# Ledger of designs, part 4: VH-VL binders against q9h9l3

Target 1, 176 residues: q9h9l3
Amino acid sequence: PRKMVAIDCEMVGTGPKGHVSSLARCSIVNYNGDVLYDEYILPPCHIVDYRTRWSGIRKQHMVNATPFKIARGQILKILTGKIVVGHAIHNDFKALQYFHPKSLTRDTSHIPPLNRKADCPENATMSLKHLTKKLLNRDIQVGKSGHSSVEDAQATMELYKLVEVEWEEHLARNPP
Key: E = the ipSAE of ESMFold2; O = the ipSAE of OpenDDE; V2 = 0.75 times the mean of E and O plus 0.25 times the DockQ between their complexes.

## First folded at step 7 (VH-VL; framework fv_unasnemab)

Design u9 (at its last look DockQ between E and O 0.75; V2 from the best seeds 0.00; counts 0 for: pae E 7.8 > 2, grease 19.1 > 18.9)
Fold by ESMFold2, look of step 7:
Structure u9 (fold): chain C 176 residues (1-176), chain A 127 residues (1-127), chain B 107 residues (1-107)
Amino acid sequence: as target 1 above (176 residues)
Amino acid sequence: EVQLVESGGGLVQPGRSLRLSCTASGFTFGDYAMDWVRQAPGKGLEWVAEIDSEAYGGTTYYAESVKGRFTISRDDSKSIVYLQMNSLRTEDTALYYCTRGYTDVEGWTLYEYMDVWGKGTTVTVSS
Amino acid sequence: DIQMTQSPSSVSASVGDRVTITCRASQSISSYLNWYQQKPGKAPKLLIYAASSLQSGVPSRFSGSGSGTDFTLTISSLQPEDFASYFCQQYYWYPLTFGGGTKVEME
C-alpha cells in the first residue's frame, strides 16, 4: 500500500512590511503519528516579523536553523511518492515552492465527510483547531507559545483517519 | 553510456536572443535536475540556472545576473533541457555547459553535485 | 550570495610534489562543498563531494577536508595528469557559486 504522511509548516513574515510568508518550521509525521521530520528552517531572506504568537518561532530558533535549500531537499525526499495529508495544504506547498500531485494530496480543510462529522457545512473551509476540538475532543494551539507543527501534523493525520476509508473510495471513483 | 550534447550556440548581437538545447541520453532523464554552467574565455566557472526534476516539482532557479532574461525549461518526453537567452549582453559571452545534477539524502545530509557534463556550446555576443 | 575565495590562483609544481589548495566561504556552509577538476580544453569533472568524499574512480592521492568556512583539497603526490585547474563549489544556498579556480602548472 502507498505510504501516507502528514505535514504542517509554520511561517514567518518576510518581504515588505513582513507580509510575505516564508517557511520557518516543518514537521512531518507518519500514519501512526511518529515524527519523521521536525526542523526549524532559515528562510532565504531577511525575517521582518517572526509572527511568534501564531508561529511559535523566535529569534533563538533561527540561530542553528537548517537553510531553506537544504531543508527543502530533505522534505521533498520524504514527500515524493507518498500520499500527503495536510490542513490548507496549498499554503505548505507554496512555502516549499513545490506542487505535489493532486491525486496524492489530502486536505482536511476541504473534506465534506469530515465537515459532516463535525456538524459543519460540507463545503466550508474549517480550521484545524475547530475540527480537532469537535471531532477529537482535543485542544491544540493553546496558550501564547504559538502553534506546534508536530502537534498540528499529528492532529491532521488523526482527523483524516476518521474519514479515510470513505474518502479514499470516493477519490478512486472520482479521480482528480 | 550517459551523454549530454549541447547545441544552439553562435555569434549574436547584443540585445538579441538565442536558445540553447541539451540532448540527454543513457539515463532516466526525468529523475534528474539539470543545470547550465558557463565559462567566459580564460575565466572561471559561473552557475547560470537549474531546473529540478519533475518528481521534485520542476522548480527553476537562476543566477542574479541572468534572472528575468534567461529561462530554463525541460521536455522530459524528448530528454532535452533548454536555455532561452533574451536581451543578451557582451558579458554573456562564454562556453555554456549542460550538467546533470545528482541528488541524494543520507540521514539529514543532502548530497548534490554535477556528475555529468557536456562539452559545451559557445555563445559570443558582439557587435 | 555566498562568496567562495579560492587560493592560490596558481601554483607551479613538479611531479611528486604535495599540492594544497584552499577554499574559504563567506559564511558557514557546513560540509556542502564539492571539488571539480578541469583539464585544458575539457569539461570539469567531479573529484570530491560533501567536502571529503571521493567520487568513484578518483585516485586516493586526492583528499578533501574542512567544514564550516575553511576547506582544503590536497594532492599527496602530483602526477603528470593532475596539471589542471581546480574549482570548489558550494551548494548550501542558491545561487550555487564556484571559487575562482586554482591552476596547477608544470614547473
Scores: ipSAE 0.038, ipTM 0.692, lowest interface PAE 7.8, mean pLDDT 90
Fold by OpenDDE, look of step 7:
Structure u9 (fold): chain C 176 residues (1-176), chain A 127 residues (1-127), chain B 107 residues (1-107)
Amino acid sequence: as target 1 above (176 residues)
Amino acid sequence: EVQLVESGGGLVQPGRSLRLSCTASGFTFGDYAMDWVRQAPGKGLEWVAEIDSEAYGGTTYYAESVKGRFTISRDDSKSIVYLQMNSLRTEDTALYYCTRGYTDVEGWTLYEYMDVWGKGTTVTVSS
Amino acid sequence: DIQMTQSPSSVSASVGDRVTITCRASQSISSYLNWYQQKPGKAPKLLIYAASSLQSGVPSRFSGSGSGTDFTLTISSLQPEDFASYFCQQYYWYPLTFGGGTKVEME
């Protein structure tokens, strides 16, 4: 079996009016939920909006943050050759300016069996928070302190593990 | 043998356009970022542009001096990287090198360097 | 942009001499620095990467040291083929920037 990791990124706002989402934190965990990577990342552009309420990112986190160029290299090294699990993972890849092979990507926001298990419409896009609560009976992203990318990555991995067998079989029969 | 061969250089007037090509051989072209670096006569080296591997998204980066005027692109099927140069200026006069950008990570240290260079193609912008 | 200040701009030396070239970054770049050698009429050649790692095939008389803002390229015993220009280059952040170069010429 191929090695599997889960990723979750936090973004801040850059560019005009802070509408550009730039990577500011990335967390990667292995199949068991162990943290492989967790770094604050300095965007190449001036941060206009830390989006702290959601991202959990504060100005102080950027003081010793890893430059995006360096962080991206480190992260890509970790991801290369692995099955990468994420929730709405296209956003993470976009922030990373990276495209992981589709055949090695697992997006928990687009797994019908997972939604079915959570008594949700199969073709609906459900939030990580909702699925985690329904299927893992765990509360994430609570409060106003922002998200924890480590917790989110761990939750994403745990969710995928619930449907891993049937989904991998499905993908084997229907390669992306 | 790993090799890069630049072409397309020449004499042009200011405001004109020129497209440089760099043909790669001897390695898996698509796996590497490619860079253009130029050197004005008797001057130092200046980074111009980079295009990442398509496998990683093919992101492009430019020096401020050429941003908006130059476009770097690649055709992996032909193992060619291009530099489309528009609105050329006299200060763009230089020998233009094509380079292979190697990237790797050991531990947490990123290694990124230009380990293969072409012989260059000369661009002269003069009225 | 990160400015790379290289010194000296030129140095006269004899075969067998110890030659030291310095490169200073306008801000910390950790160890993300490369050194290149360029001989007249030739393309640059990679000598040192990651501040202190010797590129394969490069003679051991070349060495790199430093981190943060101050870096040094050392030629322990200058050989005839070492008369050339040398450039440092940071890849810590875009745009990539080179030092102004150091020409090592015969005394």
Scores: ipSAE 0.357, ipTM 0.796, lowest interface PAE 1.6, mean pLDDT 94
ESMFold2 (binder alone), look of step 7: mean pLDDT 93; pTM 0.949

## First folded at step 8 (VH-VL; framework fv_unasnemab)

Design v1 (at its last look DockQ between E and O 0.03; V2 from the best seeds 0.00; counts 0 for: pae E 14.7 > 2, placed apart)
Fold by OpenDDE, look of step 8:
Structure v1 (fold): chain C 176 residues (1-176), chain A 127 residues (1-127), chain B 107 residues (1-107)
Amino acid sequence: as target 1 above (176 residues)
Amino acid sequence: EVQLVESGGGLVQPGRSLRLSCTASGFTFGDYAMDWVRQAPGKGLEWVAEIDSEAYSGTTEYAESVKGRFTISRDDSKSIVYLQMNSLRTEDTALYYCTRGYSDVEGWTLYEYFDVWGKGTTVTVSS
Amino acid sequence: DIQMTQSPSSVSASVGDRVTITCRASQSIRSYLNWYQQKPGKAPKLLIYAASSLQSGVPSRFSGSGSGTDFTLTISSLQPEDFASYFCQQYYWYPLTFGGGTKVEME
């Protein structure tokens, strides 16, 4: 069995009008939910919009933030060779300017058995918040402090564990 | 034996183009970032460009002095990294080194360094 | 950009001498600094990485220390083969930048 980790990233707005999503925090947890990585990250460009209500990122978090160059290197070393679980994970990888092998990627936003278990349409894209509430009876992303990437990564891993056996069997029969 | 061999240098006039090549051998080329570093006659070292491993991002970075004029690329099937230099200037005159960018993590510390260097290829831009 | 300032630009020393070279960053680069040695007509050679880690095969007389903005390369007992130029290099942020170099020459 391959080692498995879950990842969640928070982004801030850079570039013109803050429309560019830049990595500002990354959290990685192992199969048991233990935190392997959790760092604030300094984008290479000026932050125009912290998107605090969603990201939870504030200006003060950037004072001692890890430069993107360094953070990316650290994160890639953690992810390499592992099965990486995430929710809408393509956004995380894009922000990291990294693309993990598809065969080693698990996106909980695109797992039909997970949606079925949550009494949702199998082909619908459900939010992490909704799935977590429905299947884990847990509230995440609450309050005005923004998201916790650690909490989200942990929730993502727990959700995947609910369908891991079934989904891994499916992938074995239908490799990407 | 791990080795890098640069080629393509020469004498050119300002505004002209030149393409440098660096052929790698003795290691799994595709696993490493590759960089170009130049050294003007009697001067210090100046980082020019980097191209990441395709295993990670394959992204490129450039010194401000060469942005828009130079392009770094790689062909992993041939174990070659290239530096396309356009709109050359007299200040681009230098010995151009190809270097292997090693990276690793120990604890929370990222290690990145140039552990392998070629002998360099000379580029002279003069009217 | 992060500027790396080396001092001195040159130093005259004798075999057996203790030689110290300093590199100062314009801002904190934590420990993300490397040291290279370059002999005339040769490519640079990695000596120290991550501020204080000795590269494999490099003599133990070489050592690196420092963090933040101030870094030091020390040659405890200068050998004949150590007369060369030395460069620090940060990889904390793009663009990667080198110090101006220090030439260690025979007194």
Scores: ipSAE 0.036, ipTM 0.690, lowest interface PAE 2.8, mean pLDDT 93
Fold by ESMFold2, look of step 8:
Structure v1 (fold): chain C 176 residues (1-176), chain A 127 residues (1-127), chain B 107 residues (1-107)
Amino acid sequence: as target 1 above (176 residues)
Amino acid sequence: EVQLVESGGGLVQPGRSLRLSCTASGFTFGDYAMDWVRQAPGKGLEWVAEIDSEAYSGTTEYAESVKGRFTISRDDSKSIVYLQMNSLRTEDTALYYCTRGYSDVEGWTLYEYFDVWGKGTTVTVSS
Amino acid sequence: DIQMTQSPSSVSASVGDRVTITCRASQSIRSYLNWYQQKPGKAPKLLIYAASSLQSGVPSRFSGSGSGTDFTLTISSLQPEDFASYFCQQYYWYPLTFGGGTKVEME
């Protein structure tokens, strides 16, 4: 059986007025929630807005951050051949300048059985914070220190496990 | 089901006011910027106004053609976006769509687009 | 303001044709461009975001390309349900602006 990992990324503002989002942290956990990768990443362009309230990224984190090209290589080596779980995961893949095979991709923001368990409309896009609170009784993304991509990746994996059997069977019958 | 339902349109004379509302359901309303986009009869799409989520301090932006006359607002407790339209002109005649803007789910987005649209409410301004 | 110039304004085509629609920005918007489809009497539907990324549920015959100022939407083999109007839209900076639209009509 294929190994499964969960990924989550944090972004900072680059470009004019800091409105472009660029990758500044990536965390990857295995099926059991053990951290396989957790690095701050230096974008290839000037950071205009660290977005610290949400991203948790501060200037000091960039001092020894891994350059984007190097980090990308490390991350893709981990993802290759694996089922990758994420929340709104297309954003993470775009930030990595990468696409993962759809048959090996799982997006907790778009799993109808997961929404049903949360007593939410099956076709709605639900936030990770909301799903985690509702289904795991866990508060994530708390306080002014910003989001933790490790915490978020771990929550994403736990959410997927709630529907893993049902959803894997669905995908086997309905390939994307 | 994610849904946006507009109301408040009608036939009015120039110089009068209307208030449009848009009721949202099926998603965490407070996490999203909300927009109004209009389409005059037989014409293309024109962005009108946006109100950010509270994560971006609920700031507003307006098209130049409506600045000073229109006011966008939101009531997150009711999941409603409003468009107060004052000093209406004949060129404001259009079908007004409520749209879901960008999201700060996970704190940030890489892409901004209008992925959910209502069916629109018609505003006709004529003497 | 960033002006979006869309061409052609209309095109007559037959089922099976390759249709190409272009959109030009008055200044660089990098890849911050969306494409929408609008059928008569309906709200617009998102097709492409970030210039080239296909929205979920959109058929693979649709594709987007370009960056900077010049962008293209391509329908590789037109189907009966593709007769509609198409709009580009930039989200690089305010005010958000749409192209003037392209009506794809049955020949």
Scores: ipSAE 0.000, ipTM 0.480, lowest interface PAE 14.7, mean pLDDT 87
ESMFold2 (binder alone), look of step 8: mean pLDDT 91; pTM 0.929

Design v2 (at its last look DockQ between E and O 0.03; V2 from the best seeds 0.00; counts 0 for: pae E 6.5 > 2, placed apart)
Fold by OpenDDE, look of step 8:
Structure v2 (fold): chain C 176 residues (1-176), chain A 127 residues (1-127), chain B 107 residues (1-107)
Amino acid sequence: as target 1 above (176 residues)
Amino acid sequence: EVQLVESGGGLVQPGRSLRLSCTASGFTFGEYAMDWVRQAPGKGLEWVAEIDSEAYGGDTEYAESVKGRFTISRDDSKSIVYLQMNSLRTEDTALYYCTRGYSDVEGWTLYEYMDVWGKGTTVTVSS
Amino acid sequence: DIQMTQSPSSVSASVGDRVTITCRASQSIRSYLNWYQQKPGKAPKLLIYAASSLQSGVPSRFSGSGSGTDFTLTISSLQPEDFASYFCQQYYWYPLTFGGGTKVEME
């Protein structure tokens, strides 16, 4: 079986009025929740909006941040060949300007059995915060200081593990 | 109930100054950006100025037509946003609305809109 | 500055009619557009945000669509209370700018 990792990214605002989303932090954890990668990342463009209330990113975090090009290389090396688990993971891949094979991607925002387990409509897109609370009885993304990408990645992996067997069997029968 | 109440409008001669106030109630004032939008008689809406939450820097932005003349500020302890208007011109004549600027992020999209408006205060600049 | 061109400036319609209002930006603003309704003697009211999201409490007969430079506000079946002026507004870049407005009046 292939190794699994979970990823979560935080973005800041660049460009006009800070409405361009740029990668500013990336966290990757393994199956057990151990941190494999956690770096602040410096966007190639000037940061207009740190989006701190959501991203948790502050100006001080960018002082020694890893340049985007370097970070992207590091992250891709970690992800290559692995099953990558994430929540609304298309955003993370977009931020990385990277395409991961669909057959090796697991998006917890689009797993009907997971929603069913949480007593949510199977075809609805539920937030990571909501699913984590319902299924893990844990509060994440608490407060106004922004999210923790490590915490979010860990929660995402734990959620997936709840439906891993069922979902992997489903995917085996119905490959994307 | 969420509410904004403007005050300070009136009749003034060109070149004079006027200070508008907007008192907020029913929500945590300090968490929101605040904007001023004006509307000349029988005309459309024109954005005037914005001040962000102090928690996020309290940055200010202005329309070009008022830069250097108007100053937006806020007092979170009183839940008030101000618009100091100096060197008033006849073209500044308008109904001035105070608005609450809501901000949120969903995915890659930023949501920013003015969801609460006051009734406005009238400013008339005439010789 | 980003200019917002709104059309038509006015439209005469009857109750039950489908009404379409267009807003064009001088440059791409992605989906960063809001729609407001203003009745005579009243302050504007938010209808749609982020081009297509319906504000809470707004009737479902209102809808917004579009991205980039071209946007549309649609009233599927005009009601008596919908006779008003409507304004689009971009928040992609400062200064924030409004369209010129569209007055929906009774035929």
Scores: ipSAE 0.022, ipTM 0.637, lowest interface PAE 6.3, mean pLDDT 93
Fold by ESMFold2, look of step 8:
Structure v2 (fold): chain C 176 residues (1-176), chain A 127 residues (1-127), chain B 107 residues (1-107)
Amino acid sequence: as target 1 above (176 residues)
Amino acid sequence: EVQLVESGGGLVQPGRSLRLSCTASGFTFGEYAMDWVRQAPGKGLEWVAEIDSEAYGGDTEYAESVKGRFTISRDDSKSIVYLQMNSLRTEDTALYYCTRGYSDVEGWTLYEYMDVWGKGTTVTVSS
Amino acid sequence: DIQMTQSPSSVSASVGDRVTITCRASQSIRSYLNWYQQKPGKAPKLLIYAASSLQSGVPSRFSGSGSGTDFTLTISSLQPEDFASYFCQQYYWYPLTFGGGTKVEME
């Protein structure tokens, strides 16, 4: 059986006025929620806006952060050949400058059966926070410390498990 | 036998273009990053460009001295890496090596090095 | 760009001598450093990767050490085939950069 992992990333602002999103943290968990990777990552360009209120990233986190080149190499070695689960996962892949095969990608923001379980319109894009509260009865992303990418990756995996059998069968019948 | 064979070098005037090719054999070409490294006569080594495997996004990187003038590309079906060199300058005169980039992680230490080198092809840029 | 400064530029030595070559990075590169050997008229070949790991088939008289900014390649007992140029190379950030090289010559 093909191994499955969940990924979540946090971004900071680089470029003019801090409008470019650059990777500054990445967390990867296995099927059981065990942490396989969790690193602060130093972008190759100057950080203009840490976006701390959402990212949880502060200047002190960058002091010993892993350079983007090295971190990307480590992360892609973990992802290769695996089913990768994420929430709005295109943004995570864009930050990694990478696209995983669509047949091996699962995006909890775009799974109709998952929305149905949450009593939401099947084609609506729902936030991770909302789905987690509705379906797992848990609050994530609380307080003023910003998001935890470990917490978010773990929540994403648990959400996928709720629809895994149905969705994997759907994808087998309807290859991307 | 793992082998890299460069071709396309020659004598060219400043401002002109050349296309270098590197033909690979004896390994699964698509799994490896490929680099160009040059060495001016009697001088040290200078990294020029790298293209990653498609499995890792196929990203390209360039030395500042060639950025905007040189383009690295690959054709995995033919096991060939190319270096398109435009707007050539006399300081581009060198022996150009094609290299295979090895990358792996052991115990979460990332290893990256050029493990196979060709014999090189000479580019001479002069009036 | 990370500048790599090698010392010395050349060394004259005899068979049996211990030879030490130093490479200094302009900023910390942790252990992300390789050493290559280039014999006259030949392509370079890898000796040491990740600062201290010996490549397969490289004689045990070669060793690498260091981390951060200061790195050393040591040839414990120079052999006739070791007269060559040696280059350090960092892979911590793009662009990849080589040291200026050290030529080991026969006295």
Scores: ipSAE 0.082, ipTM 0.734, lowest interface PAE 6.5, mean pLDDT 90
ESMFold2 (binder alone), look of step 8: mean pLDDT 93; pTM 0.943

## First folded at step 9 (VH-VL; framework fv_unasnemab)

Design w1 (at its last look DockQ between E and O 0.19; V2 from the best seeds 0.00; counts 0 for: pae E 14.1 > 2, grease 19.3 > 18.9, placed apart)
Fold by ESMFold2, look of step 9:
Structure w1 (fold): chain C 176 residues (1-176), chain A 127 residues (1-127), chain B 107 residues (1-107)
Amino acid sequence: as target 1 above (176 residues)
Amino acid sequence: EVQLVESGGGLVQPGRSLRLSCTASGFTFGSYAMDWVRQAPGKGLEWVAEIDSKAYGGTTEYAESVKGRFTISRDDSKSIVYLQMNSLRTEDTALYYCTRGYSDVEGWTLYEYMDVWGKGTTVTVSS
Amino acid sequence: DIQMTQSPSSVSASVGDRVTITCRASQSIRSYLNWYQQKPGKAPKLLIYAASSLQSGVPSRFSGSGSGTDFTLTISSLQPEDFASYFCQQYYWYPLTFGGGTKVEME
């Protein structure tokens, strides 16, 4: 019934000593993995630490980045009314300053059947990289250039598809 | 049938005020940003103002040439967007179009923008 | 402000010709670019959004390409109904700005 998208974000350090996480890239894919949105985003605050080792964000990416207010509006237009899949998705919503309805949110870091398929403890929080390697036989986040939010969003959607029927049934029986 | 109908144009003297209205029908008005775009006689298009949907805070943006003089507002219960134009100048003379901005509820299209336009209402500012 | 420079300002063409219109932004606007067609006495009509996506009901002879700062609108085989003015518009950041327009007229 409802259309489904997957989202992944990359953050940079703002605020004192770069400890605040601010949105600097967001990628959204549809059910088939086609890219619906992929933008570098300029935070409203000065960037103190690009966190490039993990974020993949460099100063050059910010030169032409979409300002946060514009990007947030564009992203929320896509997310509204849809089932949104992410990995540790609370962090993505926090960076967007947004709360998506719980009934329409799917978090691949917190799906016991997915952990079980990967031979991981059902209650553990597993990394996207680990789950993707175990269940899809794909290596993501490879190399020294940090994460790719397009690659990560695509992997997240494929992981959810592995448990979609079982988990949607579970959520129907066990709402919020 | 999606429709935008502008009204309130006319001849006014410099320094005076005028209020334009745009009545929308055939769609969920409150879910859209709404824009005003103007076109001086024989000239190109100039974006004037935008008001976002209430879901995105109803925030407003203005072209620099009108900032401080024009105010965009909306009445979702009546499906009307307004443009209050104060301190009018001769350079404000144009055909003013109302246009539908982006939607709060997005289908599969991310970048669709200004897909519906009215026929416009003429504002003439002269002594 | 992001300036949009559109060229040529006019082109004389015949039915069947391929017509290319160029739009250049003063800074990168990624793919946040629309193309509009406007006939005399009418409101603009959206042809292409997101630089290359055809709006519903627009013939496939229209195509858009480009990203960053340089964009093109191509009409592969001009038809009688295509004689009109064409405008690009960026919607990357406020204020939203239009190109100066290109009038496509019969030779």
Scores: ipSAE 0.006, ipTM 0.499, lowest interface PAE 14.1, mean pLDDT 87
Fold by OpenDDE, look of step 9:
Structure w1 (fold): chain C 176 residues (1-176), chain A 127 residues (1-127), chain B 107 residues (1-107)
Amino acid sequence: as target 1 above (176 residues)
Amino acid sequence: EVQLVESGGGLVQPGRSLRLSCTASGFTFGSYAMDWVRQAPGKGLEWVAEIDSKAYGGTTEYAESVKGRFTISRDDSKSIVYLQMNSLRTEDTALYYCTRGYSDVEGWTLYEYMDVWGKGTTVTVSS
Amino acid sequence: DIQMTQSPSSVSASVGDRVTITCRASQSIRSYLNWYQQKPGKAPKLLIYAASSLQSGVPSRFSGSGSGTDFTLTISSLQPEDFASYFCQQYYWYPLTFGGGTKVEME
């Protein structure tokens, strides 16, 4: 049995017109919700849009931010060999320029039993906020200061735990 | 014994191409990043390129001086890292070292260093 | 790019001397700095990693210190085999950059 972690990343806009999503914060929690990693990250390119209202990232957070090169190295060491849980996690991996093995990835935005439990269509993509409210009776992402990647990672892990047994059995019978 | 052996160096004219190879032995090659570092005669060390482990995405990075001209690649089945050098310039003249890039984390401090070096292969670009 | 400036470029010393080499980064690199030794006609050898960690097999007379922008390599008592060039190297940001080197010569 492998250890399980949940990851959530915040991105800022870089590149032309700020359309490139660059990693600016990454939070990783363990199975119990304990924070293993939580760092502001300095993108390699100039930030055009902080996307503060969503990301929670401000200029002041970048002053002592960990450069992407270092952060990526740290994060990958944490993720390697583990089952990684995330919500719409492909975005996080893309921002990390890293793709975790599919067999070790759990995306809570694509788990039919989780949607079913929330009385949502099994094949629909539901938001983390919605699932968290419905299944955990908890409000996240309600502040005006943007998202909390730690909070989101914790919520993601808690959601997965609700369907872990069923889903792991399913995956064992139907490996990706 | 951990060892790196470079080959492929030689004398070439400007604008020509050369392919360097580095054969690794004595360790799990695929688990490590590999770097090329060069040293012009009587000068200091200059980092050239890096290729990460496939486990970490196999990403590549280059010095600005070689970007667009050099390509680093690896064949893990053969334990070889390559440096394809195109459009060579006189300033590319140097002894080229292959190095093993070690990485680890302790207390979430990232350690990255080049702990194994080959003997190098000489590249001379001259008209 | 992060510029690494070493000083001095050369130093003459005698066996038993305390030798200090400085490396300054153009910006903070925290502790992400390595030191290498290169003897004539040989490939570089890792001495110190992460600013102050001694590589396995390296004599204890070598030590590294510093963080941020200022780093120091110290040889507490120079030995005959220590006459060589020394390079600092940062891995805080790409491109990886080395200092210009310091040659420790026999007085």
Scores: ipSAE 0.707, ipTM 0.886, lowest interface PAE 0.8, mean pLDDT 95
ESMFold2 (binder alone), look of step 9: mean pLDDT 91; pTM 0.933

